VH-VL binders against StAR-related lipid transfer protein 7, mitochondrial (STARD7). Designs and how they scored, part 9

Target 1, 216 residues: StAR-related lipid transfer protein 7, mitochondrial (STARD7), of Homo sapiens (Human) (q9nqz5r112to327)
Amino acid sequence: FQSSGVQHHPPEPKAQTEGNEDSEGKEQRWEMVMDKKHFKLWRRPITGTHLYQYRVFGTYTDVTPRQFFNVQLDTEYRKKWDALVIKLEVIERDVVSGSEVLHWVTHFPYPMYSRDYVYVRRYSVDQENNMMVLVSRAVEHPSVPESPEFVRVRSYESQMVIRPHKSFDENGFDYLLTYSDNPQTVFPRYCVSWMVSSGMPDFLEKLHMATLKAKN
Key: E = the ipSAE of ESMFold2; O = the ipSAE of OpenDDE; V2 = 0.75 times the mean of E and O plus 0.25 times the DockQ between their complexes.

## First folded at step 1 (VH-VL)

Design s06 (framework fv_satralizumab; at its last look DockQ between E and O 0.03; V2 from the best seeds 0.00; counts 0 for: pae E 22.4 > 2, placed apart)
Fold by ESMFold2-Fast, scan of step 1:
Structure s06 (fold): chain C 216 residues (1-216), chain A 122 residues (1-122), chain B 107 residues (1-107)
Amino acid sequence: as target 1 above (216 residues)
Amino acid sequence: QVQLQESGPGLVKPSETLSLTCAVSGYSISSGYYWSWVRQPPGEGLEWIGFIYHSGSTNYNPSLQGRVTISRDNSKNTLYLQMNSLRAEDTAVYYCARGELYDLLTSYFDYWGEGTLVTVSS
Amino acid sequence: DIQMTQSPSSLSASVGDSVTITCQASQDISNYLNWYQQKPGKAPELLIYDASNLETGVPSRFSGSGSGTDFTFTISSLEAEDAATYYCQQYDNLPLTFGQGTKVEIE
């Protein structure tokens, strides 16, 4: 008396499937790691390392694109909803391009040391293509030298694209987040395992809840 | 100079609890590093038991089935190992060792105690 | 767990000889591998870290190489004091694991 399951998988989001790179060994294929209610997570190896590039596809129907976008840009609010933040501040702003350089210090769970990031962030609202884009990458800045208190993350890139279902000010959107990070840890796979199993899912859920609260 | 020195009962009966100490001098155990226990059965290789990080957090080798506790006393600058439900296979030289973080990514044991032999026999 | 396999299990060589020991990991560990020397009745001592970097104070006749799953440790000109058992150890993931050791005897 054993149950024989009929196993089926939901189709992958078209945006993610189209982005698969599985040719010639130099561009690795995306492997699905998680399938959760509000998001799907894929990863692929970074050639020459045992680290991964990650891709998240998510959908929300109870918040607007503009609310979600603005909450991510609000550094003061992030310090309130993200308990892992030790420090988060804007170091400089370029008024012409709108780019911002940030210093972010965050807790990592034991046995990992706290990390700090110095990164440039740029964002845009593309009305013609009905999307919002947020990109970040690690940079060096003379005002924030490396400190023995924290592990400096030198290799960090993130891109998020938000696509409304209707408009920027009506509930409902999809987002695509692609990022890579070398956290430099004495137990590299342990850090990666934590980020995948708890770090990233927890961050995304808290970001969603923070967006719901910010509408007032 | 950093020195580690283990001590313990030498002989323990099967099913009893082993208690070992590691006295550290030349460095404060709460100031940095992770502090490990490693054992070596006579004529065999090395097996990592677990560690305590300078913050007090611990991690253990799953193969020891929850039989192990590592703790410390910062005021005495001393590490402790407790292992329950001893078997003849637990007979080994037990070492304490300091785990160094070098260049933010590299980890190795830079200082070891002399080791203490524990024989599990009736 | 990541299994570390060393070969040979033992070897005998003369002073002045070049000696090579190998270590294989059961999965890719990049370069997260250390080599230790253990003399009879004594604790292990670090010789090589991060696959190929010589620890401070260790003689230059010792060297390491390799990445991924295959690693080698070499003593370029064996000295009498090098009679010992040598262990590889990975630190890519917990639990930390060691090879079974290679005993080097001097003729």
Scores: ipSAE 0.135, ipTM 0.616, lowest interface PAE 4.0, mean pLDDT 85
Fold by ESMFold2, look of step 2:
Structure s06 (fold): chain C 216 residues (1-216), chain A 122 residues (1-122), chain B 107 residues (1-107)
Amino acid sequence: as target 1 above (216 residues)
Amino acid sequence: QVQLQESGPGLVKPSETLSLTCAVSGYSISSGYYWSWVRQPPGEGLEWIGFIYHSGSTNYNPSLQGRVTISRDNSKNTLYLQMNSLRAEDTAVYYCARGELYDLLTSYFDYWGEGTLVTVSS
Amino acid sequence: DIQMTQSPSSLSASVGDSVTITCQASQDISNYLNWYQQKPGKAPELLIYDASNLETGVPSRFSGSGSGTDFTFTISSLEAEDAATYYCQQYDNLPLTFGQGTKVEIE
């Protein structure tokens, strides 16, 4: 008997109209930037800026959803595999909502100043819908005022949904990541766009390797 | 902060059994990573003894396979090393260390205990 | 077993010198190689993982390179506190194995 495979088709990104329309009110289209074995990467311009919003659909069959989820939450481990991190710490934790506020400081290539982010994140395991969710958004926090050493990034949003192929503790899952930030760089626009586009693929490859090495 | 601390006898006689403990704090040994024992004879290099994966699976250096047992107590967050049939060449500083292993992939040791000297002498 | 051969076994150098240590694997280990520093009476500490990546908090004077069977570790400007023994360690296959060590002394 011949065995037939089931294809896993990534979803096309859906357009979101709020804050991403040109001067005529038209939606910006997603452009595929990368099509790799483990993930597809799209981007679209953020209207009124030289920056992009990114969307990733990825699939892994060699790690569990729980490993992937936990690697992203472990700030000490992130500092080990992400060489650009200068500082990453939890500033505050809200016991009622389960939200955490983090301060993240990261290198940027010379001659750009290092950037810092203050963001709230929330994460959950949704047993009913068989998914894990991580969301982050830039905020202000009185314990972390702006510093002249770093350029504060004021616009940062990230959402990742992880869906198991079977269970949270068996290998195999899909994920959908939507990500945007504004690192307020002085580089020429084309160089900034290219650097951010290259930065995302490099990050995703390192994240996969870090997850393979993790056993949380 | 992950911290590891070895303890056990400093002096043991040949042919006896060595029993060492490693107390782990700052991370649950059943939640992730693998947990290793490594030894270093005085004035010599490092030798990996074996590990226990957070799920309980073990692997040992073949040179020591018949003499070594690594075990744990998850409720005490403690690792154990038992080595039978001790010889003078088993005199070494014994370390416990945290590292990653994913079946065929092995990894680096990012946290080490301070080590405990074990002398095998009559 | 994968044998790791370090050279030299020891060296002496002055503060400010560039120091190079090599590590050779008995088979292709890709970039699955780490470097540790061990000061006398202390446990080893990770300096470099995956051949070339600096561990967090490690000074930039330390570097590593190589892939396959031949690897190099360099201290670009030796400092007094770098007097230690350095070990490479492969993690391509079990058993995990270390090089014999290279003792670095300050003159």
Scores: ipSAE 0.000, ipTM 0.391, lowest interface PAE 22.4, mean pLDDT 79
Fold by OpenDDE, look of step 2:
Structure s06 (fold): chain C 216 residues (1-216), chain A 122 residues (1-122), chain B 107 residues (1-107)
Amino acid sequence: as target 1 above (216 residues)
Amino acid sequence: QVQLQESGPGLVKPSETLSLTCAVSGYSISSGYYWSWVRQPPGEGLEWIGFIYHSGSTNYNPSLQGRVTISRDNSKNTLYLQMNSLRAEDTAVYYCARGELYDLLTSYFDYWGEGTLVTVSS
Amino acid sequence: DIQMTQSPSSLSASVGDSVTITCQASQDISNYLNWYQQKPGKAPELLIYDASNLETGVPSRFSGSGSGTDFTFTISSLEAEDAATYYCQQYDNLPLTFGQGTKVEIE
């Protein structure tokens, strides 16, 4: 009569599901930094960094979405109207996706060194949703090594959405540009002012003017 | 088209309070921009008084600090200027103007009212 | 406060002449300068913003240049309708300040 001692295995401690209170990262509020006739500039701090993400909401009524879109794709033309460009070259092109890798070197305010960007750009035209999209993202490329002459910007993202008021070939559209980069420097106040004055807003104004000129 | 129209009493006595209104049309004052008051004494230059941002924040010229209040009524799309303890030197044409924001500061004024003359006299 | 000093205070010129007005800031204001035209009995009108940008609808005979402390406003070929007082205005810091104005008269 072998008494099979049923070893009562002690109940496995209920894993306290530490409720990962997903710290609902308080979506940092957008701050308006510029309000002009044709666009508004907003910034938002990037969590965990001293950097900002920027958004530009703009409208034009004197050029077509297609014209504005095409000028942004024309790197050779950009070299003519953008005085901050030191170098702008297509390094690689994917014929299937239409994606391009670009090397962009740009002036920064004195005494700051020039910065260079290596990035992939893509574009799409969505006829069904009546929008155009331009996207750029920093990448590494073996044919574009770092140079001691320039500071490589390794983090760069840009997205522009163009929404026609009517059609791609009629004057008038709204656009949203979202932009972030890490220029690898703490900008002095003077440089911040320069970025606000000569950065994205000035670029967009020049782009608009370049588009108007290209139309003629 | 954006339009601004000032209105006021025309004549105010010394030590009294000035109250001006600026009716804005063609744009909502709560939607954007800085909204400023600027004055010009007869035959003299321009002096910025202050602004109210579309968010409701205000800033005033330190030369007038403590005497000026700028406010708004969004439902009426109207700006207000109140100035206390008026003096003869406060005699001026008072303008309301729309100002663009640049680097968290108002930059240039693209639309102006016709102005309203305020004379401070006993 | 940033002081803006214009020169000259007044000038007289003939139709077709080139007119130049200068504005000097008491400190470096980068390109944070605007130019206005004011005709008698009228409100100021924006002509130039950010030192050199022509406002929409403004004739091309008007131009601005400069940065830092020294700025220039130019009318390349004066017209009769250009008789007015011109003001520079800085927006580098508050309070916003204007130059004392330059009166342009047509001979």
Scores: ipSAE 0.030, ipTM 0.601, lowest interface PAE 4.5, mean pLDDT 87
ESMFold2 (binder alone), look of step 2: mean pLDDT 91; pTM 0.925

## First folded at step 5 (VH-VL)

Design b07 (framework fv_pozelimab)
Fold by ESMFold2-Fast, scan of step 5:
Structure b07 (fold): chain C 216 residues (1-216), chain A 120 residues (1-120), chain B 107 residues (1-107)
Amino acid sequence: as target 1 above (216 residues)
Amino acid sequence: QVQLQESGPGLVKPSETLSLTCTVSGGSISSYYWTWIRQPPGKGLEWIGYIYYSGSTNYNPSLKSRATISVDTSKNQFSLKLSSVTAADTAVYYCAREGYDRYYDYFDYWGQGTLVTVSS
Amino acid sequence: AIQMTQSPSSLSASVGDRVTITCRASQDIRNYLGWYQQKPGKAPKLLIYAASSLQSGVPSRFAGRGSGTDFTLTISSLQPEDFATYYCLQDYNYPYTFGQGTKVEIK
């Protein structure tokens, strides 16, 4: 809490060392699962499950923080660049708190049923700490009860922090994304494999491309 | 046009550190990723690692414990140090620029390569 | 690490022939595949990136195809200057990995 302003970009998270490093009192280690030039993806097990929490550290030099931030907030544009979206709409907006409740319905690969999410999203631009933040988490909303047509995801969290290299309106920034959900796959572990090999990497790559295409 | 040139000793003794420098001319080292790739005589290509002009690095896991890549933006150069060399490190060493088109990475400019022989 | 396997290891062909070489990835790499040409004693040269995108200045007789795990490079009408070893490279994940090479020899 209550840290002074951040003026310099944090170091890239260190790659995990191979081997059984188990020390009492230490946090469970992140395992690197994908290493691309513009992002690195790690995962760590969620205790008691076969699911993972994911962490992404990415760097872009060809788009601005504001462009990247705004593309993520644009639900209509998201439906255009994200082919997995069946439905994405804002069902409630609170201008005072900056919170939005969204209903998101997405394809999952055959043979999995489509999933739906009801989540609250909050975003902020912190000029003093030179950062932009997006936070989302699953909630219940009376306007969107569970439907037998889709599998409701009840455990979903994401947090993205964007830190400019220069300014919000000049090319170059780092971002840190932490993501977890429990999509309740019908086929044990299949969804986890898809998420790592296709789902998350594909989303991040399409998001970057969408940002490039949207910029003027 | 962008041109890369490797330089450094062509002979290194076993257990010593191999040290090579790549000089970039015709363009700025800034805003690009720069890489080292090697090729043992008569064999295929092996990626060693990259450095971004800001100093961020990534290495082939097979070489990570011995390889260090550094960049000097003021001299428009980047360098490779490979410690504890053995005969298996005998290769032509190439420096290259990692270009990109959207999501796709490629090596669009290469140095001519420099042969480093590890022998007593 | 993603393993890249090329086939054949070598081939002989005559000027004017259509030559096809293949590259197989050990896992789905989508279209994150490049082709490089290396002439004897020279550095490799980029021919194709993103599986099918021809690099500026590369003759149109070179064409790449494929996605997922299976890729091909085709030279539609082989020229004497095409005597070289060809390498595929996956840029889907680090470490970047090359195929072992396909040597094209002129008969």
Scores: ipSAE 0.012, ipTM 0.523, lowest interface PAE 8.0, mean pLDDT 83

Design b16 (framework fv_pozelimab)
Fold by ESMFold2-Fast, scan of step 5:
Structure b16 (fold): chain C 216 residues (1-216), chain A 120 residues (1-120), chain B 107 residues (1-107)
Amino acid sequence: as target 1 above (216 residues)
Amino acid sequence: QVQLQESGPGLVKPSETLSLTCTVSGGSISSYYWTWIRQPPGKGLEWIGYIYYSGSTNYNPSLKSRATISVDTSKNQFSLKLSSVTAADTAVYYCAREGRLGSWDYFDYWGQGTLVTVSS
Amino acid sequence: AIQMTQSPSSLSASVGDRVTITCRASQDIRNYLGWYQQKPGKAPKLLIYAASSLQSGVPSRFAGRGSGTDFTLTISSLQPEDFATYYCLQDYNYPYTFGQGTKVEIK
């Protein structure tokens, strides 16, 4: 929703040594699972489940925050650079609030069935705090009922914060992406390994190249 | 045409601090990563660390306890300090710019290198 | 740290020869590999990045191939100015690591 905390250090996930746990697993400690030059990846358990919330911290120096932000919002362009997308459509748009409801259908590694997501997305540019924010969460929508063709992901949350090194229109920024979902199937070990070692790095690499291509 | 030039003493005594400066000309130090790389005589290349023009650094773990890289944007310079030197630190020290295309990093401009000998 | 091993450590070849240098990573680095040329007494010069992408201004006789753990640099027709030591570099993970170098001597 809304964060009252202010990060003054370079952003790294900070786990509470202890803390108030007023909800199931909200203050769980982050575990680093990948430390690459282009990004760092952490996870933490979601209490009451066998699933994880993930966090990615990355840095770009050759694209602007605005270009990267716009590429994230451009559904037509994403269908062109993201080969896993089967369908990506805005089904409702509220221009004033920046809220959009999207239907997203994506390939999963064989032999898994493709997944579909219906989610609401909200974005904002915060000039006072020099940051851009993109938040998404799964919703139900009457115009997009479940279909036997795809496995519906009912639990999905994502938040991305982009912090410029200079300005929104000059090269260089850090981003922090936190997300979780429940694709409703216990993944085979090879699929979990693939996502961490290949799938996620591939996605981030393609996103960066797509942003560079859109730059002119 | 971006040019980099190392400067600093060519001779450092054992246990002292090695201090080098790289001056960047023909381009701005802003919006790039800048790196130090060394080469002992007759040996290969060893990456020391980088600095982003904002001040963020990362170091080779083998040198992290002794190495400090700093940047002075107003002078278009960045510097390396390496403490507690021994004869093993005798090397040609290069400064270089880290270019980036997508997620790929490469060193596209290099200084000519400066030989630092650690000897009494 | 990721270890980079080059083969051979040195070679002698004649002008016009095809020269192949190999570089092996201790783990999968995908295509995060560059090749650098260092002439005696000079700083290294970037030849290839992203395993196979030729840097602007570098002659087309230089070509890089490979992905994962095994990489090659080929010089299709060796010229006198190609007398140099060649280094591979992985930029997949910090710390960046170089191979030990391959010295190419013209007979």
Scores: ipSAE 0.006, ipTM 0.507, lowest interface PAE 11.5, mean pLDDT 82

Design b22 (framework fv_pozelimab)
Fold by ESMFold2-Fast, scan of step 5:
Structure b22 (fold): chain C 216 residues (1-216), chain A 119 residues (1-119), chain B 107 residues (1-107)
Amino acid sequence: as target 1 above (216 residues)
Amino acid sequence: QVQLQESGPGLVKPSETLSLTCTVSGGSISSYYWTWIRQPPGKGLEWIGYIYYSGSTNYNPSLKSRATISVDTSKNQFSLKLSSVTAADTAVYYCAREGRYYWDYFDYWGQGTLVTVSS
Amino acid sequence: AIQMTQSPSSLSASVGDRVTITCRASQDIRNYLGWYQQKPGKAPKLLIYAASSLQSGVPSRFAGRGSGTDFTLTISSLQPEDFATYYCLQDYNYPYTFGQGTKVEIK
């Protein structure tokens, strides 16, 4: 058995809430929209909108959890490998909690205008549970008011959990990413199609390649 | 520059195991996905499965119960075993390299080897 | 499994002609489609990946278009070396599946 590699199949996300909930409390089912070698992508509708919450389960065997985690936290490096970034800056840092408030400006595909995000990011390395966590959500900050230059995204949430196969400094891990936002677009179906076919896959692929190139 | 070459017996008896090896030269087997594809005479192409250089595999469900792909990084080779063969397994077998990571295209191919299943 | 259907099964053309081959997927595969050329007795050769991206070293007369379920391969000015069988392949979901092939013959 040990001579063969350990084949780890990603878990399917839970499709529905257990129990007898009426239509107001019932969760929408996850729909798989992409099944690729390194990741699976699911989506589910956000009630009352043409938008979706996304979930990604991915596995890498050629980079370490720490490398992957650190590349995501390195704002200067992200501006080098992520061609969609117009601006990415830490505007406030809380030393005690480790929380950071960031201002992120990004291109969206034509005909959509560029969007900006003001969000708080929290990250932690959990030694006892052997995982790394990165959580982000939109906030308001007085030093970055809304501007006519960009469409402000006010609804944004992202959570990533990284679980090593061995250790934080050895190759191999799984990650689970849950993501949603509302880009306030008059082309919601086009935006959803772009996100699934290009936006999300391209981002994940470039992030992986950037991690491989980082020797820090 | 990267070259793939299939090798193995051209004739296999029904009920036996078909065994093929692909030798990679001009480049490292590491950091790539490697695949087997077959083509019965006069018919189209059928994907069999892949292996990542670390040993991770995936198979066409139609062949999963009979197919095993393995890799030997020290020899720069990967191999296919297909058990319980019948005449329907007669085909030209190709090994190929998949594009790096998310580019699921086959950029380099072996010349192919005909395997005939007959008594 | 995702079924890939090509049209036509065969066509006859002359050097200099514009040739179009169609591939239809049984479900939305986005842009996860490749095109391959196979000459008699030879292994297939990658022409196009991601529906429209030309592989390095492939002549610019080959062009891929489409997304979702409907895809085309166009050869803008057919050359003698282009007489071959062409296959589409979806790489959206496992198992990867090929179309049945389109044979491009000399007129």
Scores: ipSAE 0.006, ipTM 0.456, lowest interface PAE 12.9, mean pLDDT 84

Design b24 (framework fv_pozelimab)
Fold by ESMFold2-Fast, scan of step 5:
Structure b24 (fold): chain C 216 residues (1-216), chain A 119 residues (1-119), chain B 107 residues (1-107)
Amino acid sequence: as target 1 above (216 residues)
Amino acid sequence: QVQLQESGPGLVKPSETLSLTCTVSGGSISSYYWTWIRQPPGKGLEWIGYIYYSGSTNYNPSLKSRATISVDTSKNQFSLKLSSVTAADTAVYYCAREGRSFYDYFDYWGQGTLVTVSS
Amino acid sequence: AIQMTQSPSSLSASVGDRVTITCRASQDIRNYLGWYQQKPGKAPKLLIYAASSLQSGVPSRFAGRGSGTDFTLTISSLQPEDFATYYCLQDYNYPYTFGQGTKVEIK
């Protein structure tokens, strides 16, 4: 999705809201599952599954928003810092919208097979509202059909909003990441446990260190 | 097992271009960073630069104006060209592989090739 | 560029001795440090990466420690095949920089 228009920085999410009622919009309660020095992680159930949507609110004071943003867009560099990546390639760019379609293949913890994702990524830099946005979602692409070699993830969404404390090129920012996928596993509870305890925290810590190391 | 082998002229005249090729066997050049490192006789190691199999490069600023690293995935090779050489460029030249790790380390090395710059 | 300084520049030790080599970075490099062994006429060999992680196939007598600016490589019981020059390498920022080397002479 094009991220045009003003999105104000929401206040740090509260883990609990009054009631768990199904209403217009199907509001679900966020549950805090990790409180670390540089980020907080919440989850909420995805109706009809044993899986969760995740939300991360994080703060860094030692890297710039532009460095952090660019490291995430650099597929070559991500293959270097993200040890779980088997393959990460841009398979198509849309000249008009600037959208990119990527094929991402990643290790999952034993005994799960490797997963692959085909997704469209859009990014925007909003100088008026002093924010940067990355949005990704699973798509189908004729150049990358499903393969018996990997388990295709067909449900995947990610949105990250980065808000500088000062400017895009000065240290300090907050980010809000909302993430969900369905890895199609027969071990959903094990997968959720791994994601919360290892997968997500390790990814965020490596991303931060990769940003420092990049010397952008 | 992955093996790297340097090849190229062992003698280069001052002001000319030093050209070396590293051939990778026992594994694919794809999905790895490949590096050149040199060692003047009796001295320490100096990192020259790297190339990712896609063609992305980074160079030691001390050599950036003279060094070019290229990759040929179809031949499973990568190469170094160093222009305008002087006697100070006399060294053993090593090619090496960086692991697919968050930490940059050189896990496989070629045997090294001595390049002497002399008329 | 980050400067890496090793000490001592050379040392002599007997088989069975505990040997310690130090490496100092000019700025905080966290744990982005590797140790390499080079025998005369041979290419360097990776011993340790990430300051303390032993490379597969490297004898357990080699151990790396440290973080930030101060790092050590320890050989707990020196063997004849350990005669070599040892180099530290910072992989925190480009350009990667090596220490000047420490020569370990046996005897």
Scores: ipSAE 0.006, ipTM 0.458, lowest interface PAE 12.9, mean pLDDT 84

Design b27 (framework fv_pozelimab)
Fold by ESMFold2-Fast, scan of step 5:
Structure b27 (fold): chain C 216 residues (1-216), chain A 121 residues (1-121), chain B 107 residues (1-107)
Amino acid sequence: as target 1 above (216 residues)
Amino acid sequence: QVQLQESGPGLVKPSETLSLTCTVSGGSISSYYWTWIRQPPGKGLEWIGYIYYSGSTNYNPSLKSRATISVDTSKNQFSLKLSSVTAADTAVYYCAREGYLRSSWDYFDYWGQGTLVTVSS
Amino acid sequence: AIQMTQSPSSLSASVGDRVTITCRASQDIRNYLGWYQQKPGKAPKLLIYAASSLQSGVPSRFAGRGSGTDFTLTISSLQPEDFATYYCLQDYNYPYTFGQGTKVEIK
């Protein structure tokens, strides 16, 4: 009979609290590393590595969910606004499931060796629950063997959920992005630090500006 | 041009609630973040919290248990309530607008003149 | 919370002097730093945002530099209206935090 504090968007990651006794896979606590008006960024360690799983909760009020979603899916447009992309192409497309296999080659801030990713991407628009979902994970594909020119990333996962404030075609939404990868080989800790303090914020800013410039 | 003006009692008794209102003129309160900042006499600036015109808030953790910011878009006003005040809450209180650059850099581009609130019996 | 430390806490200068004020963050804040000027009895005024971007209407004698943890505000030729207290502010993480201020006084 008390109606207050109702959430109309995905919840922000919560700190581990005393009293959680589940034996269902022990996980590390999320640590907030950046807290800004348009997004919050958390990380947690990946056991046995120098690497982290990242989570971003963001809000935009000047672009539509559909514009933002479509910019994520537009490989040709990404090559124009993302200067780190060396190669981005769709290898295979399943029209029924909306599943795509992509080959992505990207510059890394370290002077040697670019990384390449072969991953499957699935996306859906859920009108019943008023959300858009984009999921990606590394896969092996016979058409894209490993090359000595690039370091193949074999552990990559990304999930984004977009929830409109009103509709898919009106400005305003929240998104929740959970991301991890292991670029294999020696990975300097300063690169992890750079990604958190500069790389990820810069990427999110460029993505937002690219969405504003999109014709849709 | 946009102007902000604080108003409220200049004297509040210990343990009572401090209540201030900021009136925005020359522009709409909509589509912006609005903030409260305070300055104890002879000391530096302390950020209290913000409100987005839709009602979303964020507070300095040091004040979160006592501070409430609200907005009234029909009156073009936003307000601060700070409960259980002590002498340490004596300060000049400023309201300000938060601008931003490219969704990354935040800054305070318009400020009220400030209002002195003294906590004393 | 990120601690911002300014140096010096105060300085005395004459009209025409070059004045440099330093601000240090307790952790890397990239270029998420602003500078504000406050005259006695008045509200602070934005001078610089994003570490080095001059706010519209602010004289070109004001310049901000720096990245990471170390930042400077320089006034190339101090004018009578520049005697004030200057504050740095980090906008990298909430809560926003200000430096303790640097008072620029007349000799």
Scores: ipSAE 0.038, ipTM 0.621, lowest interface PAE 7.0, mean pLDDT 83

